# Ledger of designs, part 94: VHH binders against q9xw16

Target 1, 132 residues: q9xw16
Amino acid sequence: MSGWNAYIDTMTAAAPSIKRCAIVGAADGSVWARTEADNVFKASEEELKTFVALFNDVTQVPAKGADIEGVHYVVPRTEESLIFGKKENTGFFAVKTKSAVLIAVYEGPNEVAAQVRKAVESMQTYLNNAGY
Key: E = the ipSAE of ESMFold2; O = the ipSAE of OpenDDE; V2 = 0.75 times the mean of E and O plus 0.25 times the DockQ between their complexes.

## First folded at step 6 (VHH)

Design t49 (framework vhh_6fv0_2)
Fold by ESMFold2-Fast, scan of step 6:
Structure t49 (fold): chain B 132 residues (1-132), chain A 119 residues (1-119)
Amino acid sequence: as target 1 above (132 residues)
Amino acid sequence: QVQLQESGGGLVQPGGSLRLSCAASGFTFDDYYMYWVRQAPEKGLEWVSTISSSGSYTYYKDSVKGRFTVSRDNAKNTLYLQMNSLKPEDAAQYYCAADEWDSGFPDYRGQGTQVTVSS
């Protein structure tokens, strides 16, 4: 536990366009915290394990895209600790810290996507500085 | 204001080649990732290729990898797409795009340039 749900709340407050999000273990994709109920983040254990493994070589991701919650996203580019994708008006940003991967799924145009990216990267910086 | 003008499209036979150009103005071209996107008749918009601001990193849709090459000339504010071994499924309206929101995703404008592949 240890208040990981508070970080979910912080991200969604910073970017209200986030529809669902999760914090998962970088090594195995185990869920530490996620949105629940009407906003449940519902990626399977196997899908999350596959997804976090993409951070082992992000340069291979754009050719094939990425799958989250059974949805296939186009990934036009990646950065060292950042995978992000788009499908129509939905998208995601995922960032890796030392111990965790943060995943935020959102809806909206590119202006909205920029706000979500900022929120996720701010949390990435915070968690890295906190030793996670 | 970001302004982009595509050219170089045309009719080519399967297996042929075309080189597309995109002339950019109204922004500091060498600070931006640039993209090629396409839209085929009766299909949605499709991402094709990405090039970093310096040209050091390039990415391609799996189906065009090895056949298409994206490049840029920052001194001329021009983006290029060299298309080799063209297939009928490559026929589309091609657009260049810039990431003007720093979102990581293409924002395209203008009329694009038409690529037709037939015998």
Scores: ipSAE 0.640, ipTM 0.834, lowest interface PAE 1.3, mean pLDDT 89
Fold by OpenDDE, second read of step 7:
Structure t49 (fold): chain B 132 residues (1-132), chain A 119 residues (1-119)
Amino acid sequence: as target 1 above (132 residues)
Amino acid sequence: QVQLQESGGGLVQPGGSLRLSCAASGFTFDDYYMYWVRQAPEKGLEWVSTISSSGSYTYYKDSVKGRFTVSRDNAKNTLYLQMNSLKPEDAAQYYCAADEWDSGFPDYRGQGTQVTVSS
């Protein structure tokens, strides 16, 4: 596996409620790594390009929500490097590093969200410190 | 026990105004983003507005921008929604909710307050 795949494994191990996960280029949405097999991350290149562009102006995202894997999520708020959303018992966290966007889609009760956020933000910190 | 209690709804004519309030208790109000959601008959729950913990940041659904204003008084543990220039499509049950993503806090909503817009 590529080095980026190891980071996918780290995030999914840290938060069992994560169902699918991807690391993509912040500039163009190109996929660097993703969960595969039974938990394949299915977002298209066009969708990911649109998604990562949301970080150019996060203040507008709550007004329109965000789409991942053809699913529309409500985005209640954003931060400069954080977009998250919810759809019933599912949700996502997306964090931006210097050069990448980490996306984790999770399923479960609301209580699991904190663990998912911690997982992706920990990876965000690690990658930022590593220069990525 | 976490409690959210919405109030201020009612019947108004198109172009009218309402001011909703949400009284919060049972949690540290000023640590949480708060948001308003609404549900019209036979429609799903939709997001309306969000305000940050300190009130420094506000977000609005496109269809309500320029007409609705969210605010909060952390000293009173109260969330507000000023609704001006109301339209028939604004009619719904309005709920306040606390941000659940910062701490894994459950999705708490009150019983809601009904807003009806009709000539």
Scores: ipSAE 0.018, ipTM 0.347, lowest interface PAE 5.1, mean pLDDT 89

Design t5 (framework vhh_6fv0_2)
Fold by ESMFold2-Fast, scan of step 6:
Structure t5 (fold): chain B 132 residues (1-132), chain A 119 residues (1-119)
Amino acid sequence: as target 1 above (132 residues)
Amino acid sequence: QVQLQESGGGLVQPGGSLRLSCAASGFTFDDYYMYWVRQAPEKGLEWVSTISSSGSSTYYKDSVKGRFTVSRDNAKNTLYLQMNSLKPEDAAQYYCAADIYESGFPDYRGQGTQVTVSS
């Protein structure tokens, strides 16, 4: 859906370090929108179902980490409705709204993380206010 | 200028205990999450534990949970790691670290303190 793609475009425009991202259903991990072509977000439906279930209790995530696109990330801490981690030059921020989970995978040094987090959290706020 | 100085490492037998300390300066210590990371010979950096700025939340790598305890004293700008029931696989250079950029893995580390576990 192009409607949901507009939110993907907004996030990537706000933080150019984002290489791939997706908006998925919070209940089942079904993909509502994702980056495509050379920037295609390559997570299986089974991986996404497992990932969104992590938001049922984010405090358990640091002990085991998280898997996105077949890459295992160490997650040293979580915050309410936020899971994030970094593996070398690749990192991610994932946030939960009422109905969705936003996942942004970025590339770059630690200094670019703040802009990526801001883009993802701004979209989280917008979607929550829109009833999603 | 962020400075972190670790101490307390040493040689211990399997099942033994060590307490590591980290003295922090050059930043507002009580505003930051703090971390312990380790590096075994010829291995990459491995996250071990996290403590929130107030000390109210702690997180551990699954393999050290129940054996290691992280704590902090904000009045003394000091971070601690109590290591009990040490195993050979715990042998590593241990670093305290800060995640100044909030990226999810700390980039500011001290020089480290060596932990050796041997019979």
Scores: ipSAE 0.702, ipTM 0.848, lowest interface PAE 0.9, mean pLDDT 89
Fold by OpenDDE, second read of step 7:
Structure t5 (fold): chain B 132 residues (1-132), chain A 119 residues (1-119)
Amino acid sequence: as target 1 above (132 residues)
Amino acid sequence: QVQLQESGGGLVQPGGSLRLSCAASGFTFDDYYMYWVRQAPEKGLEWVSTISSSGSSTYYKDSVKGRFTVSRDNAKNTLYLQMNSLKPEDAAQYYCAADIYESGFPDYRGQGTQVTVSS
C-alpha cells in the first residue's frame, strides 16, 4: 500500500458520501491511487488524460461539461484549481495540486456536497504544502 | 423552504424571442450564484448560463453566446434569461438552479418551463 492510498482513506473517512475517489497525475492522468473493491474507481487512462487536461483552461469546461467513468456531469462554473459537476443524485469534486488531481465522486442529497468539497480541498492544501 | 418557479416559456418560430423568469424564495437570493440549465427530450441536462450573486459576472454556453442574456433583480428575488434568435436546437425544458450550499455546489431547481421552437 503506497502512501497515496492513505490519502484516499483520509478523504473517504472525512466524507462518508464519497463513493469513489482517485489521485492522478496532473500532467497525464496516470493513476497514483484509487478506491478499489466494491467502490472501485473505473475511469480509464484515456478518460483521465482528457479530464486532467480540462484544468489547462477551466473557463471552457462549463460549456461542454465533464465526463468521469462514462458519466456526463453538468458543470455550472469552475475555479482555477476546482472543477465540480452534478448529475441527479450524484456529483463530483476535482481539485488540482502542484502535481496531482484529486477526484471524488459522491452520491446522496445535495447537502452532502459541502462535506465532500471540504474533504478534497483539505487534502489539496495538505499536498500543496508538502510539495505535491 | 427553498422554492424556485420558472415561467415565460412557450412556442415560437425560429428567429423568435422569449424571456424566461425564475422566482426564488426560501433563501437569501442575493448571496448565491444562479444558473440556467435545460433538458431536451432524450438528452441529458446541459448547462446554459451562470450569473454571480451580484450580477457582475456572467457566463454562457458557447452555442448561446450573443443570443442569450442572463440577468437578475436581487430586490425582486428574480432571475431572467432573455433568449433571442431562437433555434430549433434551443427547444427544451428550462430550469433555474441555485447554488445554495456552502460548498459552492448548485442543483436545486424548479419544475421548469417549456421552450418550443418550430416553424
Scores: ipSAE 0.290, ipTM 0.655, lowest interface PAE 1.6, mean pLDDT 92

Design t50 (framework vhh_6fv0_2)
Fold by ESMFold2-Fast, scan of step 6:
Formats: sequence, C-alpha cells, structure tokens
Structure t50 (fold): chain B 132 residues (1-132), chain A 119 residues (1-119)
Amino acid sequence: as target 1 above (132 residues)
Amino acid sequence: QVQLQESGGGLVQPGGSLRLSCAASGFTFDDYYMYWVRQAPEKGLEWVSTISSSGSWTYYKDSVKGRFTVSRDNAKNTLYLQMNSLKPEDAAQYYCATDEWDSGFPDYRGQGTQVTVSS
C-alpha cells in the first residue's frame, strides 16, 4: 500500500457517494493510488494519459466531453484546474494540483454532487499546500 | 423557487435562424451559470450551451459551435440563444436550465420552446 491510499480513504469517508476514485500523476497519468477490490477504478493507462492532458486547456473540454473508465461524460463547463460532468446517475469531479490529478466518480442524484465536489476540492487545496 | 420561461421557437427551413429567450425569476439570476439543453423526439436530454454568471465564459457542444451563440442580459434576467444555419438534427424542444446542485449537469428546466426544422 502506498501512503497515497490514505488520501483516497479520506475522500471516500468525506463523501460516501464516491464509488471510485484515483490520484494520478499530472504529467503522465500514472496511478499513485486508487480504490480497489469491489470499488476498483478501472481506467486504463492510455485513457488516463489522455485524460490528464485535458488539463493543458480545460476550455476545450466541454465541446467534446471526457472519457473515464470507458464511460463518455458530458462536461457542460470547466473551471481553472477543474473538469466535471455527468452521465445519467453517474458523475465525476477531477481536479489538478501542482503534481497530481484527483478523479472521483460518484453515483447518485444531483443533490449529492456538492458534497463530492467539496471533498475533492478540499483534498486539492491540501495537496497543493503540501507541495503536490 | 426557480422559474424559467422559454420563448422564440417555431418552424424554420434548413439554413434558417431563430432566437430563443428565457425569462428567469425566483433566484438571483446574475449569480448563476445558465444552460441550454434540448430533447428531440425519442432521444434523451442533450446539453447544448453554457454561459457563466457574468457572461465572460461560454461553452458549446461541438456540433453547434460556430452556429449558435449564447448570451445573457443580467439587468433583464434574460438568457438568449441565437441559432443560425439550423439543420434537421437541431429540431427539438429547447429548455433553459440552471445547475442548482453544482453537479455539472442542469437539474431544473423551464417548460421549453419547440424548434422544428423541416423543408
């Protein structure tokens, strides 16, 4: 287990609607930590490399959407260092830090999204302040 | 309670233009991102366009980029969608919406306005 798994546990405890999540390298999409077993984050290395490259210009993302775990998500807007969207009852929030990208996939109605976003953004702030 | 009322739909020929309006009430309009979504017969809801609270940022579905322009007038609590070079695949019920739960997908829509593109 890497120490990075503690941050996965922290995010999932803060927002129980998170079904799967990962912390990956911002430069290459390499997995630093992810949920495992019954909640395994299923994205391939190739998909993650493509996904983290979206942060090079988030303003281009809404036109085409984003793919995570083979699921195509509609992304109606982005913010600096934030890509998020939904497909039916499944949604995600992805944030970039100095060195990492955090991806949280959740399931549930729109009402639970605010809690997931808060958990992911809190971790983004923490990691940025820690130099990641 | 958020209330949104769309208008401006109608029948046009391919290549035609329409300007949709959305009158907003029941919330502080200039604090919210606004969205246009559409639903064609026998299809699901499809996101079309987004505009930031100030109007400084706009986003478009790839297939409408360059043909549709979203805008807003915060003094009038009104959202607009200018649709040019309309195609048969643009025919749908058009709804304006907001994202109250910050989910990245609109969770409230008005009654809608019908756009028909037929020759």
Scores: ipSAE 0.635, ipTM 0.825, lowest interface PAE 1.2, mean pLDDT 88
Fold by OpenDDE, second read of step 7:
Structure t50 (fold): chain B 132 residues (1-132), chain A 119 residues (1-119)
Amino acid sequence: as target 1 above (132 residues)
Amino acid sequence: QVQLQESGGGLVQPGGSLRLSCAASGFTFDDYYMYWVRQAPEKGLEWVSTISSSGSWTYYKDSVKGRFTVSRDNAKNTLYLQMNSLKPEDAAQYYCATDEWDSGFPDYRGQGTQVTVSS
């Protein structure tokens, strides 16, 4: 397993509500690491190319939402390096580092979302400091 | 601008019932999760219940499960909280709220409605 898998494990351990998680290239959506087995992250690379491109202009994302793993999410708002969405009792957080996008799909109410955000932003900070 | 207005609070005896309402305006109501939160005397705000945009999914604080029911009428832009078997520890200012997924606690809420439970 690549070193990137350790970061997946770190995020999923930090937020138990995370069901699936991926680290992808910010430029092209290539998968660097992802949850597998029963919790396999299923987004195609074509879909991920589209997703990571959303960070080129996050201001437009709330108007159109975001698709991950064939699921369409409502995006209430965005930040420069943060896109998050919701659908029923599921949601996602995506944060952008210097060279990567971290995506965490979770299940639960808004109450658990804070922990998910904290997990991905902590990893974001770590990777940025590491030059990634 | 987002506006939320709670109503339906009051004084009830333990074991009694209340039905809270929340009138929403200034946003596309049926696109957003809605929440009930409350603040008891000398306590901080605490989450009570969540309902999804369509109303198909609901979630409750453990202490209110089986007693409280959240629902919504998207045609009326209204959120509801049916509170049965009320306990003294349920006494609080109740707020409807929406949107702050990043913090785990809703950012927008109304002025609230007071619920008092006393024998």
Scores: ipSAE 0.018, ipTM 0.391, lowest interface PAE 4.5, mean pLDDT 89

Design t51 (framework vhh_6fv0_2; at its last look DockQ between E and O 0.86; V2 from the best seeds 0.00; counts 0 for: pae E 4.3 > 2)
Fold by ESMFold2-Fast, scan of step 6:
Structure t51 (fold): chain B 132 residues (1-132), chain A 119 residues (1-119)
Amino acid sequence: as target 1 above (132 residues)
Amino acid sequence: QVQLQESGGGLVQPGGSLRLSCAASGFTFDDYYMYWVRQAPEKGLEWVSTISSSGSRTYYKDSVKGRFTVSRDNAKNTLYLQMNSLKPEDAAQYYCATDEWDSGFPDYRGQGTQVTVSS
């Protein structure tokens, strides 16, 4: 419970549809915390470095989509500091703070996406206010 | 109450053009992002294009970028898709859609309009 893992626990408690998530450095994609064991967030250092670089210009993301854990997601739109998409019953929300990128992968129909998005955006606000 | 009615599909040869329309009613059209999605007979639903509520932002699937142009006329509650340089791979049922759950991926579709590309 020390450090960044507590924030992952807070997000997953707020949105039980979240299956895997991570908090990574915005500059390099280095993992600060992630879900482990049966819910381990699997992404290579190279994939995460590529992913966080997408936040340099989110408007270019929809044309090509995004890759997380070797899965290619369709991203129909982005917002400032927000990339999100779906592949069948699996989706993700990723938000950028001052120093971090939060990535949450969830499973379920579109109806559960709003709760996941709210949990991730609430944590984004909290971390930005805390100077991260 | 929310209704979407697509039109403008048809048969064209490779390299041809079509202009699709979507008439929207039953909701405040100018408050919503609108989407074009397509489905070929043996394939799943595929996202094609997105346009913001004001029309100031547009997004396209890479394979249609430069060939397709999405636009909207909020005064007429109408969404458009101009399709140029059509390829056989573009043949599909085309649907306009909105994002009811704010998930970023559309789940409400109209009746659709068929696009066939054949020589």
Scores: ipSAE 0.656, ipTM 0.826, lowest interface PAE 1.0, mean pLDDT 88
Fold by ESMFold2, look of step 8:
Structure t51 (fold): chain B 132 residues (1-132), chain A 119 residues (1-119)
Amino acid sequence: as target 1 above (132 residues)
Amino acid sequence: QVQLQESGGGLVQPGGSLRLSCAASGFTFDDYYMYWVRQAPEKGLEWVSTISSSGSRTYYKDSVKGRFTVSRDNAKNTLYLQMNSLKPEDAAQYYCATDEWDSGFPDYRGQGTQVTVSS
């Protein structure tokens, strides 16, 4: 009822170091919800379509990295439903559910990154259990 | 108390080979992903390769794939990087690294070992 924005709020509350995040369709990268106002998540539809397609074969991603919001990230490894990247003191975590990809962009050291990962993976589990 | 000690660097001709080693202590080596990173003068730190805790998965940046091979010997707490077909662009200080938080991003590294490729 309240829309997909409630899930955005849940993730940002769980890990305040998340600067921007979005929920996008796994098949086409269409934006279902994103952070707005002071922290607008900015990525084109074409960039998001390219990004979600990385989940078709995550083993190929580390060789060339990934782009989000026009920023290129090093992807030092992947997991079956998880892509994460780093650029200097910033990074992202992206997880795939049945229907969506959750993307969170953060700033901070590895301890902060671990908190962000926990937040997005918790939401991944919740959405998968709900059929999304 | 994490200690990482790199060795095996040196001066080589373009097209040559080197094998780097990283001796690890002060943590349970076989529980952690290990990484190779490098830094050239006046450049930032650059990721090179990753290996999973068991050694069953390996990852490489595109420019080194097919030329470098990462491996580990968990019985000896040692990480390796076999570097073949070396190019001048590979010249750098090489560091091994680990991530105690299991976030996939390395935060501990040793003193490094210098790789120089003669122009």
Scores: ipSAE 0.244, ipTM 0.637, lowest interface PAE 4.3, mean pLDDT 87
Fold by OpenDDE, second read of step 7:
Structure t51 (fold): chain B 132 residues (1-132), chain A 119 residues (1-119)
Amino acid sequence: as target 1 above (132 residues)
Amino acid sequence: QVQLQESGGGLVQPGGSLRLSCAASGFTFDDYYMYWVRQAPEKGLEWVSTISSSGSRTYYKDSVKGRFTVSRDNAKNTLYLQMNSLKPEDAAQYYCATDEWDSGFPDYRGQGTQVTVSS
């Protein structure tokens, strides 16, 4: 198991509503780790390349939304290192570290979103402190 | 108790203008992002615009950019939506909303105000 897979496990354990998640390179969207098996994260390399590029100017993302795994999400607002979206009873949180983007796709009511955000932001903080 | 009350809707011709208002109470208004969302008949809830707590950041759905302007008066606990150059596809029940769960997405809204655009 890759060291990055352990971080996937940490995030999914911290927020049970997370269905799929991935850690990708911030520069090119290359996949470092992802959920597998029944919860395989299915975003293509091209899609991830496009997605991580959104962090170059997050202020423009709400106007157009964001696509993850072929699903289009509404993005009502952004923060400097945070993009999140929603579609019906699903959503995602994506945070940028020094060198990576963490993406978590979740399913559930709005109440579970806060836990998902906390999980990915906690990992963001950890990885940033570790130099990643 | 969180309360949101929208007003200002009505019937206008294409190209017309409306200004919606939302009176907020029951929470610390100036601590929260506020949102406008809309729902047309037989369609789902659609995000329209977001404004930060201070009003310094605003976001718009692509289809309304350049036509709609969101603003707020925190001293009056009021949210506004100036809608210019209205189109038939803008017709909907408009709601102001806030994110109670800090999810970043509106999850509490008022009764709404009807906007109709017809020649």
Scores: ipSAE 0.717, ipTM 0.870, lowest interface PAE 0.6, mean pLDDT 93
ESMFold2 (binder alone), look of step 8: mean pLDDT 80; pTM 0.813
OpenDDE, look of step 8: ipSAE 0.469; ipTM 0.760

Design t52 (framework vhh_6fv0_2)
Fold by OpenDDE, second read of step 7:
Structure t52 (fold): chain B 132 residues (1-132), chain A 119 residues (1-119)
Amino acid sequence: as target 1 above (132 residues)
Amino acid sequence: QVQLQESGGGLVQPGGSLRLSCAASGFTFDDYYMYWVRQAPEKGLEWVSTISSSGSYTYYKDSVKGRFTVSRDNAKNTLYLQMNSLKPEDAAQYYCATDIWDSGFPDYRGQGTQVTVSS
């Protein structure tokens, strides 16, 4: 198992509402690790390349939304290193580290989103401190 | 710019009913979750109810389940909260909001409408 896979397991364990997640390169969207099997993260390389580029100017993202795994999400707000979106009873959180983007797709009401955000931001902090 | 305007609050006796409305503008209403939150005197802002974009999913604070019903009319850009069997502990300033719960941004809520429950 890749070291990055362990971080996937950590995030999914911390937030049970996470259905799929991935760790990708911030520069090019290359996949470093992803959920597999029944919960395989299905975003294409081209889609991820486009997605990570959103962090170049997060202020424009709410106007156009974000696409993950062929699903279009409304993005209500953004922060410098945080993009999140919603679609019905699903959503995602994406956080940027020094070199990576962590993406977590979850299912449930916004009430469960807090736990998802905490999980990905905790990992963000950990990876940043580790130099990644 | 996003605008939310609550209405329908008032004074009722315990066991009474109120129907709150929230008029939304400045955004694509039917794309967004909507929320009801409330703030009682000397208490913090608390979540009351959530409704998904299409209205297919509704969620409630445990203490209001079975008494409150959230709904929306996307054609009218309006959010509703039917409040039945009101209790004194329901008294608060009620706000409609979007994304306040998960993002913590207080800016996307209206001025609120006051609900008072007293015999």
Scores: ipSAE 0.021, ipTM 0.372, lowest interface PAE 5.1, mean pLDDT 89
Fold by ESMFold2-Fast, scan of step 6:
Structure t52 (fold): chain B 132 residues (1-132), chain A 119 residues (1-119)
Amino acid sequence: as target 1 above (132 residues)
Amino acid sequence: QVQLQESGGGLVQPGGSLRLSCAASGFTFDDYYMYWVRQAPEKGLEWVSTISSSGSYTYYKDSVKGRFTVSRDNAKNTLYLQMNSLKPEDAAQYYCATDIWDSGFPDYRGQGTQVTVSS
């Protein structure tokens, strides 16, 4: 999907600590766009289907954590449309819109997480306003 | 600025109970999510429980569900962890913590209180 690649570029430009990201379908985890080449987002179709289903009840996520790209993340809390967590120096933010789930994986200390969260939530707002 | 002071740890037999407390100062306690994390000897830091700023939401690591209860008293700037049915695997230094960067893992901890579970 040619148009969706521009949103990937926008997110990676907004927060340099983002290493990999993707926009996937909220219903099935189908990939609409993702980072490619040396920073390819590597989640399998099966993993993404499981991951997007977590948004059916985010309050159940902290007990089990979440898996992205074969990495198990601890998720100490969630918010209504937000799942986020850390594993040592790597972390992620995932937000749900009407039709999509946006996932950003970053590397760095806790101080950089605020920038990544802002970039992801800004894109969430934009996509919701665009009807996605 | 932020100060967190844990207490209530000690030695208990398997199946026993302990109540941990954390006195917080230097920040607006009722604006922050609070966390309990633990570290056993020769192991990494492990998240145990979370409580929202109002106390309306609580979350637990799967292995402590039904045995541990987190609570808070915002009027006293105090966080609690009630630990029941303690197992040897629960033996660790317990820290209260906060996540000032909203990163998903707490980054500011107190000095901790030691919990030992043995016969």
Scores: ipSAE 0.696, ipTM 0.851, lowest interface PAE 0.9, mean pLDDT 89

Design t53 (framework vhh_6fv0_2)
Fold by OpenDDE, second read of step 7:
Structure t53 (fold): chain B 132 residues (1-132), chain A 119 residues (1-119)
Amino acid sequence: as target 1 above (132 residues)
Amino acid sequence: QVQLQESGGGLVQPGGSLRLSCAASGFTFDDYYMYWVRQAPEKGLEWVSTISSSGSYTYYKDSVKGRFTVSRDNAKNTLYLQMNSLKPEDAAQYYCATDEWESGFPDYRGQGTQVTVSS
């Protein structure tokens, strides 16, 4: 396993509501690591290219939403390095590092969102400090 | 702009029932989770119930499970809270609210409706 898989495990351990997770290249959406097996992250390469490009202008994302794994999410708001969305009892958090985008898809009520965000932002901070 | 208006509060005896309503406007109602929260005298704001966008998923504070039922009518942009078997400790100002997603706690809420439970 690549070293990036350890970061996937760290995020999923930190937030049990995370169902699937991926670390992808910020420039091209290439998958560096992802949850697998029963919780395989299934976004296509083309979808991920489109998704990471959303960070080029996050201000437009709320107007159009975001697609992950063929699922369309409502995006209430964005921040410079943060996109999050929701669909019924699911949602996602995506954060951008210097070179990567971390994506966590979770299931549960909105109350679990804080823990998911904390998990991905903690990893974001760690990776940024490490130069990634 | 988001607008929420609660109604249906009042004075009831212990064991009584109330049905709260919340009229929503200024946003796509059926895209959002909705919440009920309450604030009792000398207590902080506390979560009561959550309902998903379509209403398929509902969640409750442990102390109100089996007594309170949250529902929504997306065609009417209205949120409801049926409150049965009311207890004195349920007395509070009740608010409907929508997301502050990252914290899991509602950020937008109305003026509230007062629920009083007294014999």
Scores: ipSAE 0.019, ipTM 0.417, lowest interface PAE 4.3, mean pLDDT 90
Fold by ESMFold2-Fast, scan of step 6:
Structure t53 (fold): chain B 132 residues (1-132), chain A 119 residues (1-119)
Amino acid sequence: as target 1 above (132 residues)
Amino acid sequence: QVQLQESGGGLVQPGGSLRLSCAASGFTFDDYYMYWVRQAPEKGLEWVSTISSSGSYTYYKDSVKGRFTVSRDNAKNTLYLQMNSLKPEDAAQYYCATDEWESGFPDYRGQGTQVTVSS
C-alpha cells in the first residue's frame, strides 16, 4: 500500500462512521490514497478536479452545493479551508492543507458528524505540520 | 434547551413580499450560526439561507439569491428573513434552525410558519 494509505487507515479507525475517504492533490485533485474494495471512494478524476477548485473561494460553495461520487450535497456554510454538508443520512467533510485535500464521506445521524469532523481536522493539522 | 418560534407567514401573490421572524430562547443566540429551511408539501426539508453568529457572513440557496435577505438582531434574540419577488416555488412551511452537531445541515426546528404564494 502507499504511505498515504496509512493516513486513510488512521482516520477510519478514529471515526468508524466514515464509510469512504480519500486524500487528493490540492492543485489538481489527483488521488494520493483512497478507501477501496467494499468501501471504494468512487469519485471520477474530473469530479475531483472540479471539487478541489472549490477551495479557491469557499464562500461561493453554499449557493450551488458540491458534488462527490455523483451525489449532490447541500453545503449551508463553509469555513476557511473547510467544506462540509449533508444529504439525508450521508454527509461529508473536506479540508484543505498546503498541498492536499482530505475528503471523508460518512453515514449516520447528525450526532456522529462531530466525531468525523474531529478526525478529519486532526489529520489536517498533522499533515500541515508534516509539510503537506 | 433550544426553543425557536417562527412567525410572519401568510398568503401572498406572486411578486409579493413577506418578512419572517424567529424568536430564539434557551441558548446564547449570539454564539450560533442560524439557518432558514423550508418544506413544501410532499417534499423534503430544503436549506434556504445561513447567517453567521455576528451577522457578518450570509449564504443563500442559488434560487433565492437576490430575492431573500437574512438578518439578525442579537440584542433581541431574533432572526429575520425578508422575502421579495415571491414565486409559487417558494410556497412552503418555513423553519428557523441551528446546527447543534455542526454536521452541515440544520437539526433544530420550531413549529414553522406557512408561506402560500397564489393568485
Scores: ipSAE 0.634, ipTM 0.819, lowest interface PAE 1.1, mean pLDDT 88

